# Ledger of designs, part 259: VH-VL binders against NAD kinase (nadK)

Target 1, 268 residues: NAD kinase (nadK), of Syntrophomonas wolfei subsp. wolfei (q0aze0)
Amino acid sequence: MKIILVNNRFKENTEKKAQEIAGQLSALNVEVIIDNGLDEPYAGTVDFIMVLGGDGTMLRAARRYGQRAIPVLGVNMGTVGFLSNIEINELAEYLPLILREEYSLEARMMLEVAVFQQQSLLTRVFCLNELLLRSNSPRMLSFALEISGQKLEPYRGDGLIVSTTTGSTAYSLSAGGPIADPQLDAFIVTPVASHIINKRPLVVSPEREISLHLLEEREAIIGIDGQIKMDFGAENRVLIKRAPHPLLMVNLKAKPFFTSIDRSLQRQ
Below, E stands for the ipSAE of ESMFold2; O stands for the ipSAE of OpenDDE; V2 stands for 0.75 times the mean of E and O plus 0.25 times the DockQ between their complexes.

## First folded at step 18 (VH-VL)

Design RR13 (from OO3 with heavy chain S35N; framework fv_patritumab; at its last look DockQ between E and O 0.90; V2 from the best seeds 0.84)
Fold by OpenDDE, look of step 18:
Structure RR13 (fold): chain C 268 residues (1-268), chain A 121 residues (1-121), chain B 113 residues (1-113)
Amino acid sequence: as target 1 above (268 residues)
Amino acid sequence: QVQLQQWGAGLLKPSETLSLTCAVYGGSFSGYYWNWIRQPPGKGLEWIGEIYHEGDTNYNPSLKSRVTISVETSKNQFSLKLSSVTAADTAVYYCAREGLKHWTPYGMDVWGRGTLVTVSS
Amino acid sequence: DIEMTQSPDSLAVSLGERATINCRSSQSVLYRSYNKNYLAWYQQNPGQPPKLLIYWASTRESGVPDRFSGSGSGTDFTLTISSLQAEDVAVYYCQQYYTVPRTFGQGTKVEIK
């Protein structure tokens, strides 16, 4: 068995724990690769990914490895989030199950984001939560939204979020988007401070494609999962689709989503 | 390693339609843009067009009215048709893959061996 | 369309000496967000397809000798062969892949003096 441990090099506790866990796994004849974000994603084949940290680390792991159809386990290390399944102090208890591959998987839809320059592909990104288009200035943006060839009325506002159902509890929620069942595949399109007060979020079929482009000669920003930033101008277009592969999240421990949401919201 | 094999008729008369096919071996067909490039004898390279594995195409404006690129994903093949050929279309035609590094294009990293197509009356 | 212009058209260099080829694009091919220039260099031997040498202006493709290097940014680029070898006799092309249509330079023929 070969396992990738994903941690955050800027969090000393996760780095230390990754080394410790790596040692333990090695003692059990498990090959371990540590990915702290310093280097490029490991290109070799692996059987399991263990994410040590919070939601942010999981999002990074998803972007780096999600397209490879590898089971991913979130191990929380003292943060509050929705993407971890077990706590670090529980890892020893569940490790035998991991090694025996005795766990269930939950498929989470990811986004495939393609950014273009005059019809030329600049890059593709797969992400678990959302794409954000936002103004790079205090002024509102004007941009066009197209869904499966249907052109909507121009949007004016601070920006727009296209989120997965997983991402519905992230920035989309803060922007007034609906909470979605993560077991459901759908796009959530949430306006960010639209000049139209009653502009409602859209729940869109995963079979559709979403296209965005600016209607003015201004600079905007595309954000991916709140971690990747790209400049976005009038000559750019972004196409959003359902990723061809979902993130396979490992379920070792029952974690009721809706109960967790209630608790989380009450704490705010 | 990824290899491209291409084939088609190498001799045409004016006004006929050029037809070439390129097949991908040893790698994934999905996720890439597949290109056609030509090179007249003793001259430089001209990009003809590209097709994504899902069927999206882009063509050189200079050839757009005569060019059709198609894909057959089930066979890992893509094809080029160029209608109404003239002597000016005499060239070695290459199929090529636009490679990806972390899903970012970085150039045409795999090429077919080329097919000489001669247009002569 | 982005026009690519190489200079010189032909270059004769002694064995072991440096060969320098320039390429200019009519527009910038720099993707600022990634700080990458969408510029590639190819080597073509007679009767062979082009071979990718350099991508993103300055990164060598796998298997390419260290004597090959690419530099530049925006609109001006350079391919350098630090010590010309006999097997380096070929035609070299620059190519932008920042926009469509893809465009190539006219080529530079490198010969041994």
Scores: ipSAE 0.909, ipTM 0.961, lowest interface PAE 0.5, mean pLDDT 95
Fold by ESMFold2, look of step 18:
Structure RR13 (fold): chain C 268 residues (1-268), chain A 121 residues (1-121), chain B 113 residues (1-113)
Amino acid sequence: as target 1 above (268 residues)
Amino acid sequence: QVQLQQWGAGLLKPSETLSLTCAVYGGSFSGYYWNWIRQPPGKGLEWIGEIYHEGDTNYNPSLKSRVTISVETSKNQFSLKLSSVTAADTAVYYCAREGLKHWTPYGMDVWGRGTLVTVSS
Amino acid sequence: DIEMTQSPDSLAVSLGERATINCRSSQSVLYRSYNKNYLAWYQQNPGQPPKLLIYWASTRESGVPDRFSGSGSGTDFTLTISSLQAEDVAVYYCQQYYTVPRTFGQGTKVEIK
């Protein structure tokens, strides 16, 4: 059995804990790769991913490994968010179940984001929460949104968020979008500081394709999960689709979404 | 190990349609742009066009009026049709994959062996 | 369209000596956000398809010997063979994949002097 341990190198306690857990797993003949974010993602085949930390660390793990259809367990190390399942002090208790694969999986939709120079692909990025298009200057953006080839009236404002239902409790919420049940597959399209009052948030079928481009020359940024930043200009277009694979989140403990949402939001 | 096998065409008369097929083995068809490139005898390489696995195409503007590239995703195949050929279309035709590392293009990393297509003068 | 120009068109180099091939693009092929040049070098032996040698201007493809190196950024690029060997006799092409249409340099034929 081969496991990736994902941690955040900027939190000293997670690095120490990752080494401790790696030692425990090695004693059980489990091969362990530690991913602290410094190196490229591990390229080989693995059976399981364990994320030590909060939602930000899970977002990086999802981006790096989510398209491999590998079970991912969130292990909370202090601040409870939406993406952890067990506490670090419970790990030893649950480890036998992990090794025997005695757990269920919850699928969480991801976005596939393709960035183009006109019609030429520059890169693809996968994300769990959202894509943000925003101005990189004091001036507002003028941009076009297309949904499955259907052109909406132009947007004017600070930007736009395209999120998953998992991302509905992140930046989209702050921008006025709804909280969505993460078991639903959907896009949530939320304007950021729109000057056009009829531009309401949209909930869109996951089978749609969403396209964005600027209508005038401006410096803009595409943000991915609040962690990746890409320049975006008048010659660029971005295409957003449902990713081929959802993130497969491990469920060892029942953790009801609706009874915990207020507490989880307050702690982020 | 990804491999491309190509077939079709051979000797054509002027005004006929060139038709070539490329099959993908040992790897994923999905997620890539699939390309056709040609090389006239003793000359350099000319990009003909590309197709994404979902069907979107980009063609060389110099050939766009005569070229069609298509996919058959269920068979992991893509094809080239070039209409109204002349002797100037005599070339070795290659299929190729534009490779990805970290989901980012890095050039054409896998090539077919090439097919010589001769158009009589 | 981005035009790719190679120099020289042909090059004769003694065995074990350095070979240098230049490639210029009419526009930048640098994707600034990733700090990567969308520029590749290919080696083509007679009767064979091209083989990818260098990608992102300076990174060797797997299995390519250390004597091959690429450098440059933006519009100006160089392929260097530090110590030419007999099997390096081939035609070399640069190619940009930043825009559509994809374009190749005209090729540089490398021979042993």
Scores: ipSAE 0.732, ipTM 0.883, lowest interface PAE 1.4, mean pLDDT 91
ESMFold2 (binder alone), look of step 18: mean pLDDT 94; pTM 0.958

Design RR14 (from OO3 with heavy chain S35T; framework fv_patritumab; at its last look DockQ between E and O 0.91; V2 from the best seeds 0.82)
Fold by ESMFold2, look of step 18:
Structure RR14 (fold): chain C 268 residues (1-268), chain A 121 residues (1-121), chain B 113 residues (1-113)
Amino acid sequence: as target 1 above (268 residues)
Amino acid sequence: QVQLQQWGAGLLKPSETLSLTCAVYGGSFSGYYWTWIRQPPGKGLEWIGEIYHEGDTNYNPSLKSRVTISVETSKNQFSLKLSSVTAADTAVYYCAREGLKHWTPYGMDVWGRGTLVTVSS
Amino acid sequence: DIEMTQSPDSLAVSLGERATINCRSSQSVLYRSYNKNYLAWYQQNPGQPPKLLIYWASTRESGVPDRFSGSGSGTDFTLTISSLQAEDVAVYYCQQYYTVPRTFGQGTKVEIK
């Protein structure tokens, strides 16, 4: 059995804990690859991904490995988030079930984001929470949104968020979007400080294709899961689709989404 | 490892339609642009166009009025049609993949063996 | 359209000596967000399809000998063969993949002197 341990060596001091867990697994004849963010994603075949840390570390793991259809377990290292399943102090209890593959999986929709120079692909990025288009100057943006070839009236404002249902409790919520059940597949399109008051958040079928481009020369940024940024100008277009594979999140411990909402919001 | 196999008629008369097919083996068809390039005898390389696995196309403007690239995703195949051929269309035609490393383009990393198409004068 | 211009059109180099091929694009092929030039170099041996040698202007493809190196940024690029071998006799092409249409340089034929 081969496992990737994903950690953020600068967050919650997870590097030491990752080494400890790798040693324990190695003693059980499990091959372990540590991904602390310094190296390229491991390219070989693996059976399981264990994420040591909070939601941010899970977002990086999802971007790196989510399209491989490999089980991913979130292990909380101190700060409770929406994406962990068990606590680090519970890992020893659940480790036998992990090794015997005695767990269920919850699928979480991901976004496929393609950035273009005119019609030429510059890059693709996969994300679990959201894409943010925002101004990178004091001036507001004027931009076009198309949904499956249907051109909406132009947007004017600070930007736009296109999120998954998992991302509905992240930046989209702060911008006025709805809380969505993460078991639903949908896009949530949330304007950011729109100067056009009839631009409401939209909930859109996951089968739709969402396209964005600027209508005027402006400095803009595409942000991905709040962790990656890319310059975005009038010569660019971004295309957003449901990713081919959902993130397969491991369930070992019952973590009901709806009972977590109030507790998570109270901590804000 | 990805391999491309290409086939089609190699001898045409003027005004006929060139038709070539390329099949993809040993790797993913999804997520890539699939490309046709030609090389007239003794000359350089000319990009004809590309197609995304979902059907979006980009064509060389010099050929756009005559070219159609199509995809058959269920068969992992893509094809080239070039209408109204003349002797100037005599060339070796290659299919190729626009390569990706970590979802970022890095050039044409896999090529077919080429098909010589001759248009009689 | 981004024009790609190679120089020279042909060169003859003694075995073991350095060969240098220049490529100029009419517009920048640099994607600034990734600090990567979307420029490739191909080698084409007689009767064969082109083979990718260098991508992102300076990164060697796997299996390409160390004697091949690429350099440059923006609009000016160079392919260098540090010590020419007999098997390096080929036509070399630069190509941009920053925008469509994709465009190639006209090619540089490298011969043994």
Scores: ipSAE 0.677, ipTM 0.866, lowest interface PAE 1.8, mean pLDDT 90
Fold by OpenDDE, look of step 18:
Structure RR14 (fold): chain C 268 residues (1-268), chain A 121 residues (1-121), chain B 113 residues (1-113)
Amino acid sequence: as target 1 above (268 residues)
Amino acid sequence: QVQLQQWGAGLLKPSETLSLTCAVYGGSFSGYYWTWIRQPPGKGLEWIGEIYHEGDTNYNPSLKSRVTISVETSKNQFSLKLSSVTAADTAVYYCAREGLKHWTPYGMDVWGRGTLVTVSS
Amino acid sequence: DIEMTQSPDSLAVSLGERATINCRSSQSVLYRSYNKNYLAWYQQNPGQPPKLLIYWASTRESGVPDRFSGSGSGTDFTLTISSLQAEDVAVYYCQQYYTVPRTFGQGTKVEIK
């Protein structure tokens, strides 16, 4: 068995724990690769990914490895989030199950985001939560939204979020988007401070494609999962689709989503 | 390793339609743009067009009216048709893959061996 | 379309000496967000398809000898062969893949003096 441990090099505790866990796994004849974000994603084949940290680390792991159809386990290390399944102090208890592959998987839809320059592909990104189009100034943006060839009325506002159902409890929620069942595949399209007061979020079929482009000669930015930032101008276009592969999240411990979200919301 | 094999008729008369096919072996067909390039004898390279595995195409404006690129994903093949050929279309035609590094294009990293197509009366 | 212009058209260099080829694009091919220039260099031997040498202006493709290097940014680029070898006799092309259509330089023929 070969396992990738994903941690955050900027968090001392996760780095130390990754090394410790790597040692333990090695003692059990498990090959371990540590990915702290310093280097490029490991290109070799692996059987399991263990994410040590919070939601942010999981998002990074998803972007780096999610398209490879590898089971991904979130191990929380003292943070509050929705993407971890067990706590770090529980890892020893569940490690035998991991090694025996005695766990269930939950498929989470990811986004495939393609960024273009005059019809030329610049890059593709797969992400678990959302794409954000946002103004790079205090001024509102004017941009076009197209869904499966249907051109909507031009949007004016601070921006737009296209989120997965997983991402519905992230920035989309803060922007007034609906909470979605993560077991459901759908796009959540949430306006950010639209000039139209009653501009409603859209729930869109995963079979559709979403296209965005600016209607003015201004600079904007696109953000991916709140971690990647790219400039976005009049010459650029974004195409958003359902990723061809979902993230396979490992379920070792029951974690009821709706109970958890309800509790989380009560704390705010 | 990824290899491209291409085939088609190498001799045409004016006004006929050039037809070439390229097959991909040893790698994934999905996720890539597949490209056609040509090179007249003793001259430089000209980009003809490309097709994504899902069927999206981009053509050189200079050839757009005559060019059709298609894909058959089930066979890992993509094809080029160029209608109304003239002597000016005499060239070695190459199929190529636009490679990706972390899903970012970086150039055409795999090429077919080329097919000489001669247009003569 | 982005026009690519190489200089010189032909270059004769003694074995072991440095060969320098320049390439200019009519527009910038720099993707600022990634800080990458969408510029590639190819080597073509007679009767063979082009071979990718350099991508993103300065990164060597796998298997390419260290004597090959690419530099530049924006609109001006350079391919350098630090010590010309006999097997380096070929035509070299620069190519932008920042916009469509993809465009190539006219080529530079490198010969041994």
Scores: ipSAE 0.909, ipTM 0.962, lowest interface PAE 0.5, mean pLDDT 95
ESMFold2 (binder alone), look of step 18: mean pLDDT 93; pTM 0.955

Design RR15 (from OO3 with heavy chain Y33F; framework fv_patritumab; at its last look DockQ between E and O 0.87; V2 from the best seeds 0.81)
Fold by OpenDDE, look of step 18:
Structure RR15 (fold): chain C 268 residues (1-268), chain A 121 residues (1-121), chain B 113 residues (1-113)
Amino acid sequence: as target 1 above (268 residues)
Amino acid sequence: QVQLQQWGAGLLKPSETLSLTCAVYGGSFSGYFWSWIRQPPGKGLEWIGEIYHEGDTNYNPSLKSRVTISVETSKNQFSLKLSSVTAADTAVYYCAREGLKHWTPYGMDVWGRGTLVTVSS
Amino acid sequence: DIEMTQSPDSLAVSLGERATINCRSSQSVLYRSYNKNYLAWYQQNPGQPPKLLIYWASTRESGVPDRFSGSGSGTDFTLTISSLQAEDVAVYYCQQYYTVPRTFGQGTKVEIK
């Protein structure tokens, strides 16, 4: 068995723990690769991904490895979030199950985001939570939204979020988007401070495609999962689709989503 | 390793339609843009157009009215049709893959061997 | 369209000497967000398809000898062969893949002096 440990090099506790866990796994004849984000994603084949940290680390792991159809386990290390399944102090208890591959998987829809310069592809990004288009100035942004070729009325506001159901409890929620069942595949399109007061979030079929482009000669920003930032101007277009592969999240421990949300929201 | 094999008629008369096919072996067809490029004898390279595995196409404006690129994903093949050919269309035609590094294009990293197409009366 | 212009059209260099080819684009091919220039260099031998040498202006493709290097940013780029070898006799093309249509330089023929 070969396992990738994903941690955050800027979090010393996760780095130390990754080394410790790597040692333990090695003693059990498990090959271990540590990915702290410093280097490029490991290109070799692996059987399991263990994410040590919080939601941010999981999002990074998803972007780096999510398209490879590898089971991903979130191991929380003292943070509040929605994407971890077990706590670090529980890892020893569940490790035998991991090694025996005795766990269930939950498929989470990811976004495929393609950014174009005119009609030329600049890059693609797969992400678990959301794409954010926002103004790079205090001024409102005007942009066009198309859904499967259907052109909506121009949007004017601070920005727009296109989120997965997983991402519904992230920035989309803060922007007034609905909470979605993560077992449901859908796009959530949430306006950010729209000029139209009654502009409602949209729940869109995963079979559809979403495209965005600016209607003015201004600079905007695209954000991916709150971690990647790209400049977005009049010459650019973004196309959002359902990623061809979902993130396979490992379920070792029962974690009821709705009760967890209720608890989490009360803490805010 | 990825290889491209291309084939089609190499001799045409004016006004006929050029038809070439490129097949992908040893790698994934999905996820890439596939291009056609031509090179007249003793001259430089001209990009004709490209097609994504899902069927989206981009054409060189200079040839757009005469060019059709199609894909058959089930066979890992894509094709070029160029209508109303003239002597000016005499060239070696290449199929190529636009490679990706971390899902970012980085150039045409795989090429077919080329097919000479001669247009002559 | 982005026009690509190479200079010189032909270059004769002695074996072991440096060969320098320039390429200019009519507009910038730099994607600022990634700080990458969407510029490639190709080598073409007679009767063969072009071969990718350099991508993102300065990164060597796998298998390309160290004597090949690319530099530049924005609109001005350079391909350098630090020590010309006999097998380096070929036509070299720069190409932008920042916009559609893809465009190539007119080519530079490198010969042995």
Scores: ipSAE 0.884, ipTM 0.946, lowest interface PAE 0.5, mean pLDDT 95
Fold by ESMFold2, look of step 18:
Structure RR15 (fold): chain C 268 residues (1-268), chain A 121 residues (1-121), chain B 113 residues (1-113)
Amino acid sequence: as target 1 above (268 residues)
Amino acid sequence: QVQLQQWGAGLLKPSETLSLTCAVYGGSFSGYFWSWIRQPPGKGLEWIGEIYHEGDTNYNPSLKSRVTISVETSKNQFSLKLSSVTAADTAVYYCAREGLKHWTPYGMDVWGRGTLVTVSS
Amino acid sequence: DIEMTQSPDSLAVSLGERATINCRSSQSVLYRSYNKNYLAWYQQNPGQPPKLLIYWASTRESGVPDRFSGSGSGTDFTLTISSLQAEDVAVYYCQQYYTVPRTFGQGTKVEIK
C-alpha cells in the first residue's frame, strides 16, 4: 500500500507530525510519500491520500491529485474547517479502518478550468472551490459570460466567481452567493461588485460549459481556490466545466454539514 | 504507451480528395488535441490542423478552405480530408498528439509513422 | 501567426565537437504566468517521424541523452549538442505551440564533417 501524506511545509508542527505519522505507517509496511508543497506532485500510482491540515492544504491536495480518483482523507490539525473528517488525535483509532479500506466515500464536484490564448490552450487547472475573475487595476472590468453558447448581457464590475457547491462557503459567500449543500452538483455564478444592478447570482447545471472573456483591454487575474493566480487579458478566454472526476473524500466519522456551518465559518 | 496507427490511400489524381485516418491505442483519446502535419519530400514540416476530442478544430489558414478534420470518438479515431489536391500536396502525412504534462502543453510527444501521399502530375 | 526562423540551414561538425542551432520566433512564446516558453525541439532521422527532444525550451524529454540541451527565452532559442555522435546526424526542427497555427522552423541538417 502506497500513500501520499500532504502537509504545509511552512507550518512546522504539521511537518514534524507528518514525519511521525510516516514513521508509524512505515512500521506497518506502508510506503509513504510526503508532499509538503516544495516539489512537483508525485507522478506514480498511489492508493490513498492523507491531508494533514486545514482547508487550504486540502485545496492544494485536490488540485494536485483530485483527478486521479484516489480516496482523500482530511485530518484536522486544530483549526475547524469544512473539508476535514477526523481530528489528528483520532488518527490512531481510525488507522485500522483506513488500512482495511473500511470507509465510505463522498464525491465532491471539481471545476475543470482551461485557459486559452485565443484558440490555443495555455493550461488546464482543476479546483475544488472556485475560479475568480477580477480586475488587477483600479478600473472595473467589462466582460462576457456564456453558458453553453448562450451569451448573457455584458457584465461590468470588479469580477465574477464561478464556484462549486463546496466553494459556496468560501469567496462566493462573501460576494453574496448562497450556501449550497455540498452533496449537490452545480455551478454557482456570483458577480463581484456589479455595476449592473440586475446581475444576480446564478445556480447552473453541472452539465453546462461556462466561458468568460474580456470585452475591452484591461489588466485582469484568474484566481484558483485563492491559491493560484494567472494573468488574463483581452486575447484570453477561459472555459469552465465539471471536472471528469470528483474529489473522493473519505468518510470515517459523521460530520453534519448543516449543524457545523456557523462554527466552521467563524474559524476561517 | 500511447501509439498512433494511420492509414489511407497513397496515390491520387489531381482534383481528388485526400483521406487519411489515425487511430489511438494504449492511452486516452479524451483530453487531448490531435494534429495532422505534412512534409513534402526533402522539405520541412507544415502543420495542417488539429482537433479536440469533442470536435473543435483549428486549421492552418493556408489550407483552411480545403481541409476538414473530424473525430470518431467511439473508435478513438480522427481523420483528415484535403480536397482538390494537386502535385503540391505530395507529402508524407503524419498524425500526432499534442502532449500534456501537469495539464500544460509541452509539444507533440507521439507521432504516427507517416503515410506517403503522391499526387500524379 | 508566429514565424519561426532557424539558422543555419545546415552544418557539418566533427565527431565529438559541439553543434549549435539557433531558432528565433517573430513573437514571444513565453507564457508569463507559468514562466514557460512554449517551444519544442524535434529530431528527425531519415525515413522516420520527428521525435520530441526538448520541451519548454530547456527540458529534455525522457530518454534523450544529456548531450542535448536547450536554452533561451521569449524569442531567441538555442539547441546544443555538446559532443556530436554518429547517431545525431539528422534534421532538427524548432516548433512553437503558444499560438495557432502551430509553426515549425525550416529545419537544420546536421552532418559529420
Scores: ipSAE 0.694, ipTM 0.871, lowest interface PAE 1.6, mean pLDDT 91
ESMFold2 (binder alone), look of step 18: mean pLDDT 93; pTM 0.957

